# Designs tried in a protein design chat: VH-VL binders against a2bn08. Part 33

Target 1, 238 residues: a2bn08
Amino acid sequence: MAEARLQRLLRVYVLDTSALTDTRLRSLLGSGSLDEAVRRFAELIASVRIAYGVEVYMPPTVYEEARRFLLSNGVTVQSFEALAAWITIKPPTRHEIRIPASIVRDYVEEVRARLARGLRVAEEHVRRAFEAGGLYAAETASREARREKLGAIIRGLRERYREATRHGMLDSVEDLDAVLLALEVRGVLVSNDEGVRRFAEALGVISIDPPKFISVLQGLLRHSKTGGVAREEAHSTS
Below, E stands for the ipSAE of ESMFold2; O stands for the ipSAE of OpenDDE; V2 stands for 0.75 times the mean of E and O plus 0.25 times the DockQ between their complexes.

## First folded at step 7 (VH-VL; framework fv_emapalumab)

Design p4 (at its last look DockQ between E and O 0.52; V2 from the best seeds 0.00; counts 0 for: pae E 7.7 > 2)
Fold by OpenDDE, look of step 7:
Order: structure tokens, then C-alpha cells, then sequence
Structure p4 (fold): chain C 238 residues (1-238), chain A 123 residues (1-123), chain B 111 residues (1-111)
């Protein structure tokens, strides 16, 4: 009964972009290249669909993002299409989905906090620039050296600012669509982004990371093979 | 006066479950994020979990993720921590703490702490 | 993820000044505010510094906080040390995922 319940809960999955771009996927699927990993992933999804009726969904926005990413990283069109053939592309019905006001409020608070952190990062870098400029304002630094130093400070600012304002939160409409779709289809969200998973959890959506997803699918196939062999052995001894 | 009172601690076997409560008074409970912080005997402070004022967003330390669940009932001014699959390393005094935000920056510091409740996980 | 590292213990005589350091292992110490908590034996923690250098009401001006970006560390300074200052002190900050991080704590002994 527990296995049957688990089987029911694990029939529908929704993938965000990270589900396809996770760096661990290559190792999990035993592939030497991203292209090969995508092909193996396609085969895996096909197998579980046929054997267990597993459905895998993706919003169009995620699909386009994933496509762009994978093709730009050495995945062939053929391999990508092979994967896409087993994924149902469906937009969430956004106008019908209700989000509790409490979740919206919490999200607004998170955004505000992140904006404030970004400001602090900027202030700190201004301070650093000022201090660095005061030390190098010595008449002896070449224009080139000053430019390089300024460039380094700006690059550092950009990186830290991005980390402070975007890391660990729902920061894209693609990810939002994935969460909304998961909610709508009552599926399991597959994501390696903690911010996305937190938002999903707040909405009551179950989420797993890509390694767990692969493990679950592989596990399903292993159990189906053992059950078939046990049935064949039982019939041969009768 | 702001008061936080923890309860629900006790002795539990490994693999067991326990639910902690924190009763809050003296402030508008729903306006404040709350955290659980624990301290093992003779050890330092370790953050466990946090929840936003509205109760939508929850946060967990890696050490308790998947095992512990933080929740709140704003109508009862109570914070909860459901602890499942308890381990010996979970043995600690558990504090509830209020987050306070100052103007201009919405990082929180802990401005009020409860007295703590002892959880002992032992065979 | 980062860690905050504190000395295990510090000691000083009454009337003197003591400084407790808190070093961040990765990221910029100034990226998030640092708080300091005092915990006396058998008691709950209390805030002595918030937002790097602010004092809550009731905390003596003997307590001060500072940030040093060059060493990527925060410091708690206690001047005019009193016997009542004997306690454990913890620094605290946040990571980029809004997770709370505590330092390991420092035991201050007043000699």
C-alpha cells in the first residue's frame, strides 16, 4: 500500500531549466558529454513513460531557455529533439491560478531584503574604490594601471551584486512558470534552485532535485525488471 | 513586555519524534519572523530554522532539512518545530528567537530569546 | 556557504580593553550585517551589537562593534572590562540564501 501510494505521487513531474542543466547529470547518467547525457535522459524518460505512465512536463518558457542553453553547450538538435519528444510542453493557466496573499507578502519582503543587500554591496565597493584611488592617486600610476584596477572593482561589484540580489530566490519568470505548472498538474517539481523550491513548498508543491529525480526514474525501471522475472519464474515452476 | 516561552522538550529515542512550541506575547506576533536556535551541551549556538511572519516562507539548516518542520499559528501566537527522525546530535537546548528589522536594511537580528527547552535524544 | 571563526577564549583583567574577532571564511564580511550576542552562564543569549556597530537600548557604551574589510572580519570591543562581562560571545550573520550563520563562540574570562 505504501508502494502504491508512492507510485501515485511519482507519476507527474515538471522540469525547470536547472533540471536539464545540472552539472551532475552527466555523471548520474554515465555520459561523457552533455549531448550523450541528453540522449540518455531521453531514453530514461521514454522508458518510464512506457513502463509506468510517468508524465514529464515543461513550460514553453523553460523549454526555450533549456533549448538555448543546451544547443549553445554542444548538444545537437537531434539529441534535444529526442528529449523533447518525451516531454509535454504546457503553459500554466496563469489567469486561473490563485496565489495566497501571504506568499506574495513573504516574496515582497524577500525582494526588498535582496535589494537592500545589493545596495550594501554597492556602497562597499564605492568605499573600496575610494580607498584604492586615494592610494594610487600617487602621480606614478599609469593610466593603464588605473583602468585595470577600476575594471577589476567593477567586475567584482557586478558579481557580488548579482549574488546578493539573485542567489537563492525565485528570480525568473521561467522558474515561476515551472512552479505554477507543477501546482496546476499536481506534479512534482524538479529543480536544483533552493529559492524556487522554497516558493514551491510555500504553495504546497513537492519538489526534488535532479539527482533524486534521476534516481527515482532509474529505481522504477529496476523494480519493473525484478517483478517481471519473479512472475516468469513463478509461472515456470507451476 | 515581550515574552517567549518554549515547551515540549524531553527525552526521546533515536528515530523518534518531538514537537516543540513557543508561546509569544507582548507584541504583534504575525509581524515578526521567528527562528529556532539550538545549543548542544557545552557547545555553541546553531541556527535550526526560520519562518516569515506570514508563515509562507520557511528556512532550514542543512543539518535538519527534511527532518524538521517549522510552522506557526498566528491566531494562537505560537511557533512550532516538528522534529522527526531525531538523532543523538540533535540533543540540545532549543531557543525560540524573534527577528527584528531596523529601518533601511531588512536583515534581521535576534532581539528577544526564550529561556529554551531541553531535547535529549538517547537510547 | 561560509563560516564565522572566533577565538575559543580570551581573558583580561578588570578595567582593561578586550577585543573578540569574527572572521568570515568566504564572501565579503560587509555583504551582510554582523551581530553579537552575549550569553552568561545558565542564561539565554542577549543582543549586545546589531548591524555591525549599533547598540541596543540598555547595552553600555563600553561595547562597540567594527568591521575590517581588509581582514574580512568583525570585532567586538569591550572597554573598561567588568566582572559582569564574563560570558560567551557569539557573532552572527547571513549568507546569500538568507540562512543564519553563527560563529563558534568565544569565552571571555575576567581575571
Amino acid sequence: as target 1 above (238 residues)
Amino acid sequence: EVQLLESGGGLVQPGGSLRLSCAASGFTFSDYAMSWVRQAPGKGLEWVSAIRGSGGYTYYADSVKGRFTISRDNSKNTLYLQMNSLRAEDTAVYYCARHYSTEGYRDYYFDYWGQGTLVTVSS
Amino acid sequence: NFMLTQPHSVSESPGKTVTISCTRSSGDIASNYVQWYQQRPGSSPTTVIYEDNQRPSGVPDRFSGSIDSSSNSASLTISGLKTEDEADYYCQSYDYSDLVVFGGGTKLTVL
Scores: ipSAE 0.287, ipTM 0.741, lowest interface PAE 1.9, mean pLDDT 89
Fold by ESMFold2, look of step 7:
Structure p4 (fold): chain C 238 residues (1-238), chain A 123 residues (1-123), chain B 111 residues (1-111)
Amino acid sequence: as target 1 above (238 residues)
Amino acid sequence: EVQLLESGGGLVQPGGSLRLSCAASGFTFSDYAMSWVRQAPGKGLEWVSAIRGSGGYTYYADSVKGRFTISRDNSKNTLYLQMNSLRAEDTAVYYCARHYSTEGYRDYYFDYWGQGTLVTVSS
Amino acid sequence: NFMLTQPHSVSESPGKTVTISCTRSSGDIASNYVQWYQQRPGSSPTTVIYEDNQRPSGVPDRFSGSIDSSSNSASLTISGLKTEDEADYYCQSYDYSDLVVFGGGTKLTVL
């Protein structure tokens, strides 16, 4: 039973958007362009599907997000469709999935802590703006100098606020759908997003990053050389 | 009265394992995040690990990640630290500490500390 | 990762005022709360300041905390120094990745 469970973990994967948009894809797939990387990724997924029955899932919300990103970044429709042909697009059954109330409570606590840290950042920058205003009142400064100083303070506030509130947090419905689908199908989540992986781990979902996913699939194909001829003959009549 | 009582410390060889416990009383244990903090003899305090009230989220210092596992049993009001692959630098008094706030947020203010339990890792 | 740097030791006479500094090496000290803990020899730590400048119930008002953003540091000030204040003092803070860091500690001697 442990052997059958381990075999399923090697055969069922759920991708979030980062699995298709990770900037390391081109290097990992030996490609000079993102379009070529997508085509090689499609070939890899197709090969493991055919040879081992590896199932790759994606929620529709993630699918649409990834499609928009890839097409906007020079991936041809043909290359994307070649990839999509080997991915099962399935929405999580949201109305039937249950999450322990304590996990939801912990998530609310996370949000509260981040809002509090964001407030401290805002308070700090209000102080900086007040101090800057006092300096300009004490010396004659040009209108351009005052605008530049204000702009720098606002940029600093925005940078620190994003760091304090958004880093490492599950904050999109697309990412939630990927986690829920992985929970539902008992698959491995493929993501490079710290917040997504943390939330998945809290629910008992195993996660790996996209480079590891590529490595696992490539390793499966190298191992299949032992029985590959027999498997291909079984498929060639289909 | 809030009480935190550590146990399970002792002498262990490098590469060995040890499990620490912290018995909690005088408060609703499951409402509070908890941490382990250690102090090497004659040295300062070092945070080791934290766990949220439900036990769903866990956090580790880089120095112990992959070797130590924090857990809790809310039905027994007990916090645990499983320490594997112990090294000489893990020698310390280990304290369990309660995070401030019944709402469980992560501001890392430790308002109550246990008495500590000594772990000695030597050949 | 970041560090909190404290002086190794300070000393002062009863009735006087002492200030212990805590300087953060990276990241903004004002963006995350600073706590101060007191530890007497052979005892567990206890909190004397939390959230930069708040005192827990039972901590005398002669203990105070402050933040100086320009030097990226926090300070613990103890006025009206008493012999029972002799202890090690640790500052502590954290960052957005939930890394928790203590300062190296300051031994306060009351002579």
Scores: ipSAE 0.020, ipTM 0.580, lowest interface PAE 7.7, mean pLDDT 85
ESMFold2 (binder alone), look of step 7: mean pLDDT 91; pTM 0.936

Design p5 (at its last look DockQ between E and O 0.68; V2 from the best seeds 0.00; counts 0 for: pae E 5.1 > 2)
Fold by ESMFold2, look of step 7:
Structure p5 (fold): chain C 238 residues (1-238), chain A 123 residues (1-123), chain B 111 residues (1-111)
Amino acid sequence: as target 1 above (238 residues)
Amino acid sequence: EVQLLESGGGLVQPGGSLRLSCAASGFTFSDYAMSWVRQAPGKGLEWVSAIKGSGGYTYYADSVKGRFTISRDNSKNTLYLQMNSLRAEDTAVYYCARHYTIEGVRDYYFDYWGQGTLVTVSS
Amino acid sequence: NFMLTQPHSVSESPGKTVTISCTRSSGDIADNYVQWYQQRPGSSPTTVIYEDNQRPSGVPDRFSGSIDSSSNSASLTISGLKTEDEADYYCQSYDYDDLVVFGGGTKLTVL
């Protein structure tokens, strides 16, 4: 039973959107363009599926999000469809999946902490706006200077509010679907988002980032190509 | 009365392993996030790791990530730190610290500290 | 990855006021709460200030905390200095990646 679990761990992967939008994809696959990188990714997935039965899944929500991103960033429909042909699109069975209540409590506490951090950012920017109003009053500064200062404060507020409330947190239904699917199929989650990975690992889902995923698949394929020299190891690595 | 009692420190060779424990009493242990904080002899405080009440969410300083594992057993009111691949710079007094919580909002205010347990990495 | 820089030592006479600074190297000091801890020789740390300027129960009101966004720093102020205030003082903050950082510590000597 332990070996069957280890075999599944090496054979079943679930991608979230970040696995396909990772900016390192081109360099990881030795490609000059994103379109070429997607084609090489498709070839890699196809090769390990044929050689080792490696299965790659994604939820429909992740599939549609990734499709929109890649097509709008210079990936041809042909290249995307070549990749998609090797990925199993499966929705998680949400109504049957159970999550421990204690994990949900910790997640709610995380959300509350981020709301409090966001409020603190807002309070500091209100203070800055009030101080700027004293320095940029109509009697002491031009109307253009006042507008520019206010704009800068608002841009700063928006930037820091996003960081305070969203960074390092599972905050989308697409990412949740990827975690739930990985839990359901007992697969390894592939994501570069630490908040998504942390939530997954709290549920007992193993996760890796996209560079590690590519490295694992390339290593499996390299072992298969040297199978004549290392025949017994090729058998034992499946 | 909140009490935190660290144990498991001692002398270990570089590359060795050690497991620290922190026994908690006087509060509902599973309601609180916990941290390990260390202090090298004659030096300042350094945060090491944190864990949320369920034990599922864990956080690490870069200096220990991949070598140390924080965990907890809520049925035994005990926090743990598994330290592997120990280095001379890991020599320190290790404190168990409780996170303050107001209505379940986590922050990194450590309101109660244990007495510490000394880890020495040398030979 | 940020640092909090404190003076190595400060000293002052009993009854006077001392201020210990804590400067943040990157990110905004105002965006994340600052705590201050007191550590007497041979003892565990105890909190004297949390959430920038809040005082735990039992801490004398001669301890106060503040932040200054223009210098990107926090300050601990101890007025009416007493011999028992002689200790090491650490500031502490965090970032949105849940990295927790302590300052290097300041030894307060009461002359």
Scores: ipSAE 0.250, ipTM 0.704, lowest interface PAE 5.1, mean pLDDT 86
Fold by OpenDDE, look of step 7:
Parts: C-alpha cells; sequence; structure tokens
Structure p5 (fold): chain C 238 residues (1-238), chain A 123 residues (1-123), chain B 111 residues (1-111)
C-alpha cells in the first residue's frame, strides 16, 4: 500500500524495451494487433500528459531497439511515430552518473556466476553428445541422421547456454541506459525484466512492470473524469 | 568457528510487523551472501530472501515480495529481515543461512545454518 | 519457476541402502547444482551433499548424490543405513532468476 501511494505521486517514467514489447500490452489496451496497441498506448500517454503532466522518457538506444522490434512485428511507421511524439528521447548523462562500487562488485559476481553456469551447461551437452554418439556409432545410422542429431544437440546447447548466462540479469547497454536515465531524472523505471529491475532497485530506482504502468495511467484518467463530474455537479447545484 | 544466531522472533498479529536479526561470527561476513529460509510447523523448508555480500543485490520469493525486506550491516556482522503486512502463513521458524563460496563464485548452497527464531502470526 | 518433488517418506532397516529421489518439474535437472540437506528432529538443517555429488567434510561416504537427466531427477543414496540417519531430507536447487527452490522433503525412518 505504501509503495502504491508513492507510485501515485510519481509523474516521471522511463521505459526500457520490454515496456513496449511486453506481450500483455495488447490485452491490457484492448487491442487486437500490436499496431493498434501502440496507437492506443500513444493515446494513453498523450492523455495523461495533458491531464496530469506525466512525462515519459526513453534513451536513444532503447528507442532504436524498440523501433526496430515494433516495425519488424507489423507496427506501422505512423503508429510508431504517434507513440514517439509523446515520449521524450533523452540519453543519460553517463559521465556524471556515479554507481556505488558495491553495486559494481555485486554485478561482477553475478556475471561470474552466470559464466560458470554457462560452462556447466556446455559440459552437460558435451556429455550428452558423447553418450548419444556412442549409441549411434552403430554402423547403421545414415550420415543425415547423425547430422540432424548433432544439429539438435547444438541448438539445445545454444538455447540453454543463453538462458543460463543472460536470463534474469542486466545484459544489455540499452537496459543499462534506461536504468541510468531513470536514476538521473528521478523517475520510475518501467520494465518486465527482473534482472534490470533488481539492478535499478540496488541503485534506489523505483521500478514497475508494464501492466502496472498501464494500470496507473488508466487509473489517473478515471479519477480525473470523476473529479470533473463532481465539480460540474457542484456548480450546477449552486 | 562459524556461528549464526537469529533473534527477533515472537508473536505478532496479522498485518503487523517484525524485524529479525542474525548475528554472524567466525568469518568475514561481507564476503558471503546470506539467505533467510523458513519452515512452517510440521512443514518443509522454504527459501525467503537472499542478499549478496556487499548488500546491493537482493532476492525475494514471490510469497514475500513487497512485504519483506532483507538487509545487512557488515560493520555489525548482522543480517536483517524486515517483515511487514504479516500473514498467518508467515508463521514459521526463520533460519539465516550462509552461502557457500568456491573459487570466487558464490553459489546457492547453504553451508551453515543458524538455530532459527520462531515467528508466530496469530490473532 | 519449477518445483522439486520428493517422496513424502521412505523407510528401511539398518545396514540396508535407501535412495531418495528429487524430480524437477521443468527445465533440466543438470542446469543448476542440486544440494541435499539433512534435518534431524528439533535441529537445523545440515548439508550432506552439494554440487550434485560432493560431500562436505564430516559427512560419511555412505552418503552419495547423483543426477539422472533421463528422468530429470537427482538422487540421494544412503548405504549402510544407521539409526542416526533417521531425519528429514531436502533437495535444493535454483532457477535462472537465482531463486532458490527446495523439495518438499522426505522423512526417512530407520526400522
Amino acid sequence: as target 1 above (238 residues)
Amino acid sequence: EVQLLESGGGLVQPGGSLRLSCAASGFTFSDYAMSWVRQAPGKGLEWVSAIKGSGGYTYYADSVKGRFTISRDNSKNTLYLQMNSLRAEDTAVYYCARHYTIEGVRDYYFDYWGQGTLVTVSS
Amino acid sequence: NFMLTQPHSVSESPGKTVTISCTRSSGDIADNYVQWYQQRPGSSPTTVIYEDNQRPSGVPDRFSGSIDSSSNSASLTISGLKTEDEADYYCQSYDYDDLVVFGGGTKLTVL
């Protein structure tokens, strides 16, 4: 409850890429397509900006990543531009932002742990490949069958390795920029990445997920309508 | 010898707050990640929260996220768990546990455990 | 998120061998290390196996751990069962988000 109250007081938000690519956004915005969702999102941001002075920021790196993603996934240029019109593109002042050494240390430890996990995944796949190869070394397997099996093992390795080393941690400069910008502008970071949010929290940055963000914005608009009706009713009875 | 001693447990009403402490000795406290693990009466172990040695990174189980806060004071060799909005299901013995470190990598392996402190949430 | 499933209870006579299984519901059991903890009545947990098959100092060689990828499970094996081995045993691992997961625990009774 206290956290929710604090969030209601904050009018500045910074979006990472996940804020725009979250699969739940369509449903939250009542949209049948991603293009429509983006347009509705633009309208929502416009409305709260006008009504409450809400500011939404995005680093240039996030902007480019989001643009690439959305356009490649059926969002029109017009819809994207409509959204961009209501988002302030601002780079964080990186050379002026200080990160506590304790946070850097913790991050280094996390990276090392992830690398170790990646190695374990690789070792396990080598073991599996060895065992599988011993079974298929039967003179009867076609060259094609062996190739396919090897391909499957490699694909599995890549996928698991990626998950082991990158999942749940700050693993991109775009996300870092979003956190740094949020810190600089004293805004709320909007992200669905737990690793990014953890890093932000360590720096004292408040973070929310995209559904909560949408809920907050929609809530603001609902309250403004009720307050206006109450004022009009009060004036009509006087 | 490594020692972990929990304190701060007691009886609290639903919606109330409690702060647990874990006093550590016998090792360089700041070099180790620490966790809280709880056990409801007659039930199994449940991980609650973790914090890295430097105190920057924190981790929470979904069941306590937003209600519990893990922290540490390395100058006092003490681990803390602030518990807010307590519920009946939070009733448990709470253990502090040290994470094992090998080759500079901290693993989620608990090599030392405290004796635990009982938290009872009841009206 | 995944769950680790253990049998509720196992029992065996002294001198015999008992195996406790720990099955992961999703992902690969080999993705992250599995640990095993022993908890005697009225006591705190103690580690008996770490990193799938390693024994801490002081743990008898009667205790061993293994991983089976085909069944997506870990196993704790106790050979030459003794009365003092009667306890609850928990497997533990963690997910990609570094969240710790415990099994439900297994009560071992020495008959």
Scores: ipSAE 0.389, ipTM 0.772, lowest interface PAE 1.6, mean pLDDT 90
ESMFold2 (binder alone), look of step 7: mean pLDDT 91; pTM 0.934

## First folded at step 9 (VH-VL; framework fv_emapalumab)

Design q1 (at its last look DockQ between E and O 0.83; V2 from the best seeds 0.00; counts 0 for: pae E 3.4 > 2)
Fold by OpenDDE, look of step 9:
Order: sequence, then C-alpha cells, then structure tokens
Structure q1 (fold): chain C 238 residues (1-238), chain A 123 residues (1-123), chain B 111 residues (1-111)
Amino acid sequence: as target 1 above (238 residues)
Amino acid sequence: EVQLLESGGGLVQPGGSLRLSCAASGFTFSDYAMSWVRQAPGKGLEWVSAIKGSGGYKYYADSVKGRFTISRDNSKNTLYLQMNSLRAEDTAVYYCARHYTIEGVRDYYFDYWGQGTLVTVSS
Amino acid sequence: NFMLTQPHSVSESPGKTVTISCTRSSGDIADNYVQWYQQRPGSSPTTVIYEDNQRPSGVPDRFSGSIDSSSNSASLTISGLKTEDEADYYCQSYDYSDLVVFGGGTKLTVL
C-alpha cells in the first residue's frame, strides 16, 4: 500500500503559477525563448503522459494567471494551447477539503507577523519622509527634486512593504488552490515558492521545484528508451 | 522558570544519523515557535531550523535542507531534530531556543536558550 | 539572502565605552529587527538586545542597541565596561523568507 501510494505520487503533479514562470525552465528545456520553452514543455508533458500515464493538473485560477502571464510575455496562443492540451484543469473541491485547525493557526500567526513587519517598513518610510522633508523643503528644493525624492520614498515603501508582507508565504488564492488540488488528487505540487511549499508540507503534500520536475520527467523518458533497446537486442539475439 | 534541555548528541560517522531532543518546561510549549541553532567548535552561531508552535510550519537553513527534519511533540513538550546524512561540517554544539512573542506575534527573536548538546561527526 | 558582518574582535578598558557594529550586506537593516546575544566562555547565548534597542529584564542599561540606515548597520554599545562583559557578541536578524541570520560574532576583551 505504501509502495502503491508512492508510485501514485510520482505520476500525478499539480502546477502552480511559478511552475510555468520559472526562468530556469528555459535553460532546462534548451530554449532561447519563453515561447519555445512552453512548446517543449508541452511536448515533454505529452510524452510522459503517453508513455507512463503521468497526469498534470492545474486549478482554473492558476490557469488563468499563467495564461495571462505567458501571453503577455511573448508566448503565442498556439504554444500556450499546446501546453494546456496536456494539462487537466480542475478546481479543488474546496467545500470538502479539510484543513487542520493547527495549520490555520500557524498561518494566522504568520500573517500577523508579516503585518507587523509591514508596519515597521511603513514607519521607517515615514521617518525617511520626515527627514527628507527638512532637506527638500519648498523653500530650499526645486519642485522636481522634491517630486523625485518623494517618488523614490514611495517606491521604496511599496517594494519593501510587499516583500515584508508577502514574500516567502502563501499569499494568493491561486497558490492555495494549487495546494488544495494537490492534496485532493494526492499529487506532487510543483512550485518554486517556498511559502507555498511550506504550506503544502504542513498539509502533508509533497512538493518539488520546477527544475526537479523537469528532471524527473526527462529521467522517465530516458529510462523508457533504454528499456526498449535492451528488449529489442534481447529479441534479436534469440 | 523556563527551561530547555537538549539531549541526543554524540559521536557519529559521516553519512550517519542522529536525533536530538529538547525538553521544554516552565511555559506553554505549544504557544511558542522553537529553533535549533548550532555552533561549531571555535566558530559562531548558525541557525539551523525553526518550527511554529503547532508544528505545521517548518523552516530550514540551506545548509541542512533535505537532510535535517525538525519536529515537535507538544504532548511531551519536546522539540526534535532528526539529522541524516551527517557531514563533518555538521559538528557543533546544538542549542534549542525559544522564539519570543509580543502580543501574540511570534518573531525570530530567541529569548531562552538551552545548554546545548554536542554532535561530533568524525570518521 | 544577506550576511551580517561584525568585527572579529574589539577590546577596551574597564569603565570605557565600546561599540560593536553589525552590517547587513543586502536589503535594509531596518526591514527586520536586529537582536544581540552575549555568549560568555563555556556558556549558552543570552539576549542582551532585542528589536533593535530593547533590553530584556535583567540586562543592565549599560547595554544599548541602535540602527543606522545610512550605513545599513546595527550597533551594540556597552558603556561603563565591566570585566564580566568579556564575551562573544552576535547580532541576529532574518530575511523576508524568515531565514535567521547571525553575524560572525565579535570577541570583546576587557583589558
């Protein structure tokens, strides 16, 4: 039963958005463009599905996000559709999925901590703005200089606030759906987001990063070719 | 009084495994995140791993990721560190440390430390 | 990822003031709180400063922490230096992924 479960885990994968947007995929797939990488990825998924029955899932929310991202970044509709053809789009059954209260508690604590960090970032930028106000007073600084300085402070605030509050944690419903779907289908989550993977782990969901995923799929195909040649050689010598 | 007591250290060969324990007392163990921090002989402090109070969320340093597993049994007020595939560079005194909490917000500040347990990885 | 850099050692005479710096290599030092730990020879670390400049109960007011955004560094200042202050001092912070980072430590010798 444990072996069968492990075997099943190796055959079912769920992709989050990061799985498709990982910049390392281009190099791994031997592509110079994102469009070509997507096409090669489609071919890879097709091949392993046909050869080994590997199933790749994606929640609709992730699908839409990935679609938007890929198309806006030079991926053709044809290439995207080629990939989508081999991915099963399935929403997690959210109303039936149980999450332990302990995990929810941990998540709430994480959120609170992040919010506190965000507040600190905000406070720091208020301080910076206050200090800058003395240096960039209307009486002493040009309008352009003041605008530039204020803009820089605001940009810094936004960037740092986002990083402080969202980086390294489950911060989107799309990613949540991916984790939930992986849980439901008893699949392996493919993600390069450590926060997402941490949440998945907390729920008992196994996760791998996109490079590992590609490596696994490529490895499967290599083994199938060697096994076929050995069988053909064995039959020819008999 | 808050007390943390590490155990399980010893001599192990490279590639071997060891499980450390930290017995906690004097506080509601489940309400606090816990970390392992190690210190190689004559070297500085290095954070190893952390786990939140409920035991679901786990954090690892890159140096130990995939080899070490942090866990806890709140019913026993005990923190664990399973160390696999041990290397010479893992030789250190391992401390368990409690994370500080302010108004229910847990952060990566260590307010209490154990006495440590020595792990020596040598052939 | 970032590193926290501390001087390897500092020394000063009793009664004087010493400052130990902790410089963050990337990101802003003010993004996350900095803590300072004291470790006497043969002992476990103890907290002397938390949240940049807060002192735990029992820590003398001779110990103070500060943040300098301009140099992207934190500082531990010990005034009225005592022989008992001889120890290793470590700064500590964490990144946005909640990975804890310690400085390399500073050995303080009281002359």
Scores: ipSAE 0.480, ipTM 0.811, lowest interface PAE 1.5, mean pLDDT 91
Fold by ESMFold2, look of step 9:
Structure q1 (fold): chain C 238 residues (1-238), chain A 123 residues (1-123), chain B 111 residues (1-111)
Amino acid sequence: as target 1 above (238 residues)
Amino acid sequence: EVQLLESGGGLVQPGGSLRLSCAASGFTFSDYAMSWVRQAPGKGLEWVSAIKGSGGYKYYADSVKGRFTISRDNSKNTLYLQMNSLRAEDTAVYYCARHYTIEGVRDYYFDYWGQGTLVTVSS
Amino acid sequence: NFMLTQPHSVSESPGKTVTISCTRSSGDIADNYVQWYQQRPGSSPTTVIYEDNQRPSGVPDRFSGSIDSSSNSASLTISGLKTEDEADYYCQSYDYSDLVVFGGGTKLTVL
């Protein structure tokens, strides 16, 4: 009975791009290639849709992002189309969706904290560049050595700045659309991105990561087969 | 002026549950993010969980994720920690801590601490 | 995941200067702010340094903090030691996954 209630509860899912691009999907689906993983993902979604009416949604913005990524990474058009056939593409009704002002306030404070982290990174790299200027003065170092050191400092700045300001944060319109759609359809958001999931959960949207999503769907099919077999056996025995 | 008063600690068996409370006064509670920090007897400090001012954004240490739930009731100026599936390693004094927010949000600087409440998990 | 390593104990005479180190095991110490907390026996922690080198109001200027990128460490320096400075001292930092970590603590004895 607990599983029957779970099956009723978990019938609507919304995917963000990470749900299709998570690097763990190949092994979780027992696949040697991304193309094979996409085909097996399509089979899994189709099976739960047919057996339980499980709906899988994706906003158009996420759909286009995922399509570009998958086709560029060796997924055939045929395999992608097989997957897409079982996913409902629906834009969120952005103008009618309401988000509590207090949640927006918390999001703004998260942004401000990350801007401050970025400023710290910039200040540290300015200091590094100043120190390097003393070590690589023109009279003692080659032009190529100076150029390489400056380039390394700039690359370090860019990498650390991006991590300080963007890691664990909802920062794309595609991810926002996935959250808004999940809120609208009262579905479970499937994402491996901490920032996206945190924003969704602050709005009361249940979220799971892609490995858990695969596990849930596979579990539904196992219990359907076991329950169906058990019912038939009990009926024919009685 | 600023006061944080924890309560709800006690002796509990492994696998049990407790709910900690932290009563806040002397400041506008809803403007401040809050944390729980614990300290096992004779040991150091360990961060447990944080929650932003609205109560929507929540953060957890890996050691407690899935077992502990942080929450707040801004109408009662109270921070909570619901602890489930308790283990011996959860034995500690639990402190309520306020995040510093003067001049904007600051990352994990805890400017005021409560007196702590002892949680003992043993057979 | 990262650790902050502090010496277990340090000691020094009244009026002298002591330095407590805090070494970060992975990630760059300079990218994430370091706080320092003082905890006297039977008391709650109080902040003596935040954001690497800032003092809260009411903390004497004999407490100072610094960062050394070459050793990937932070330091708390207490000059003009007084007997009331005997306490446990913890450094604390975080990473961008919102993992918050305290050092193991350093017991300061003023001989």
Scores: ipSAE 0.436, ipTM 0.759, lowest interface PAE 3.4, mean pLDDT 87
ESMFold2 (binder alone), look of step 9: mean pLDDT 91; pTM 0.935

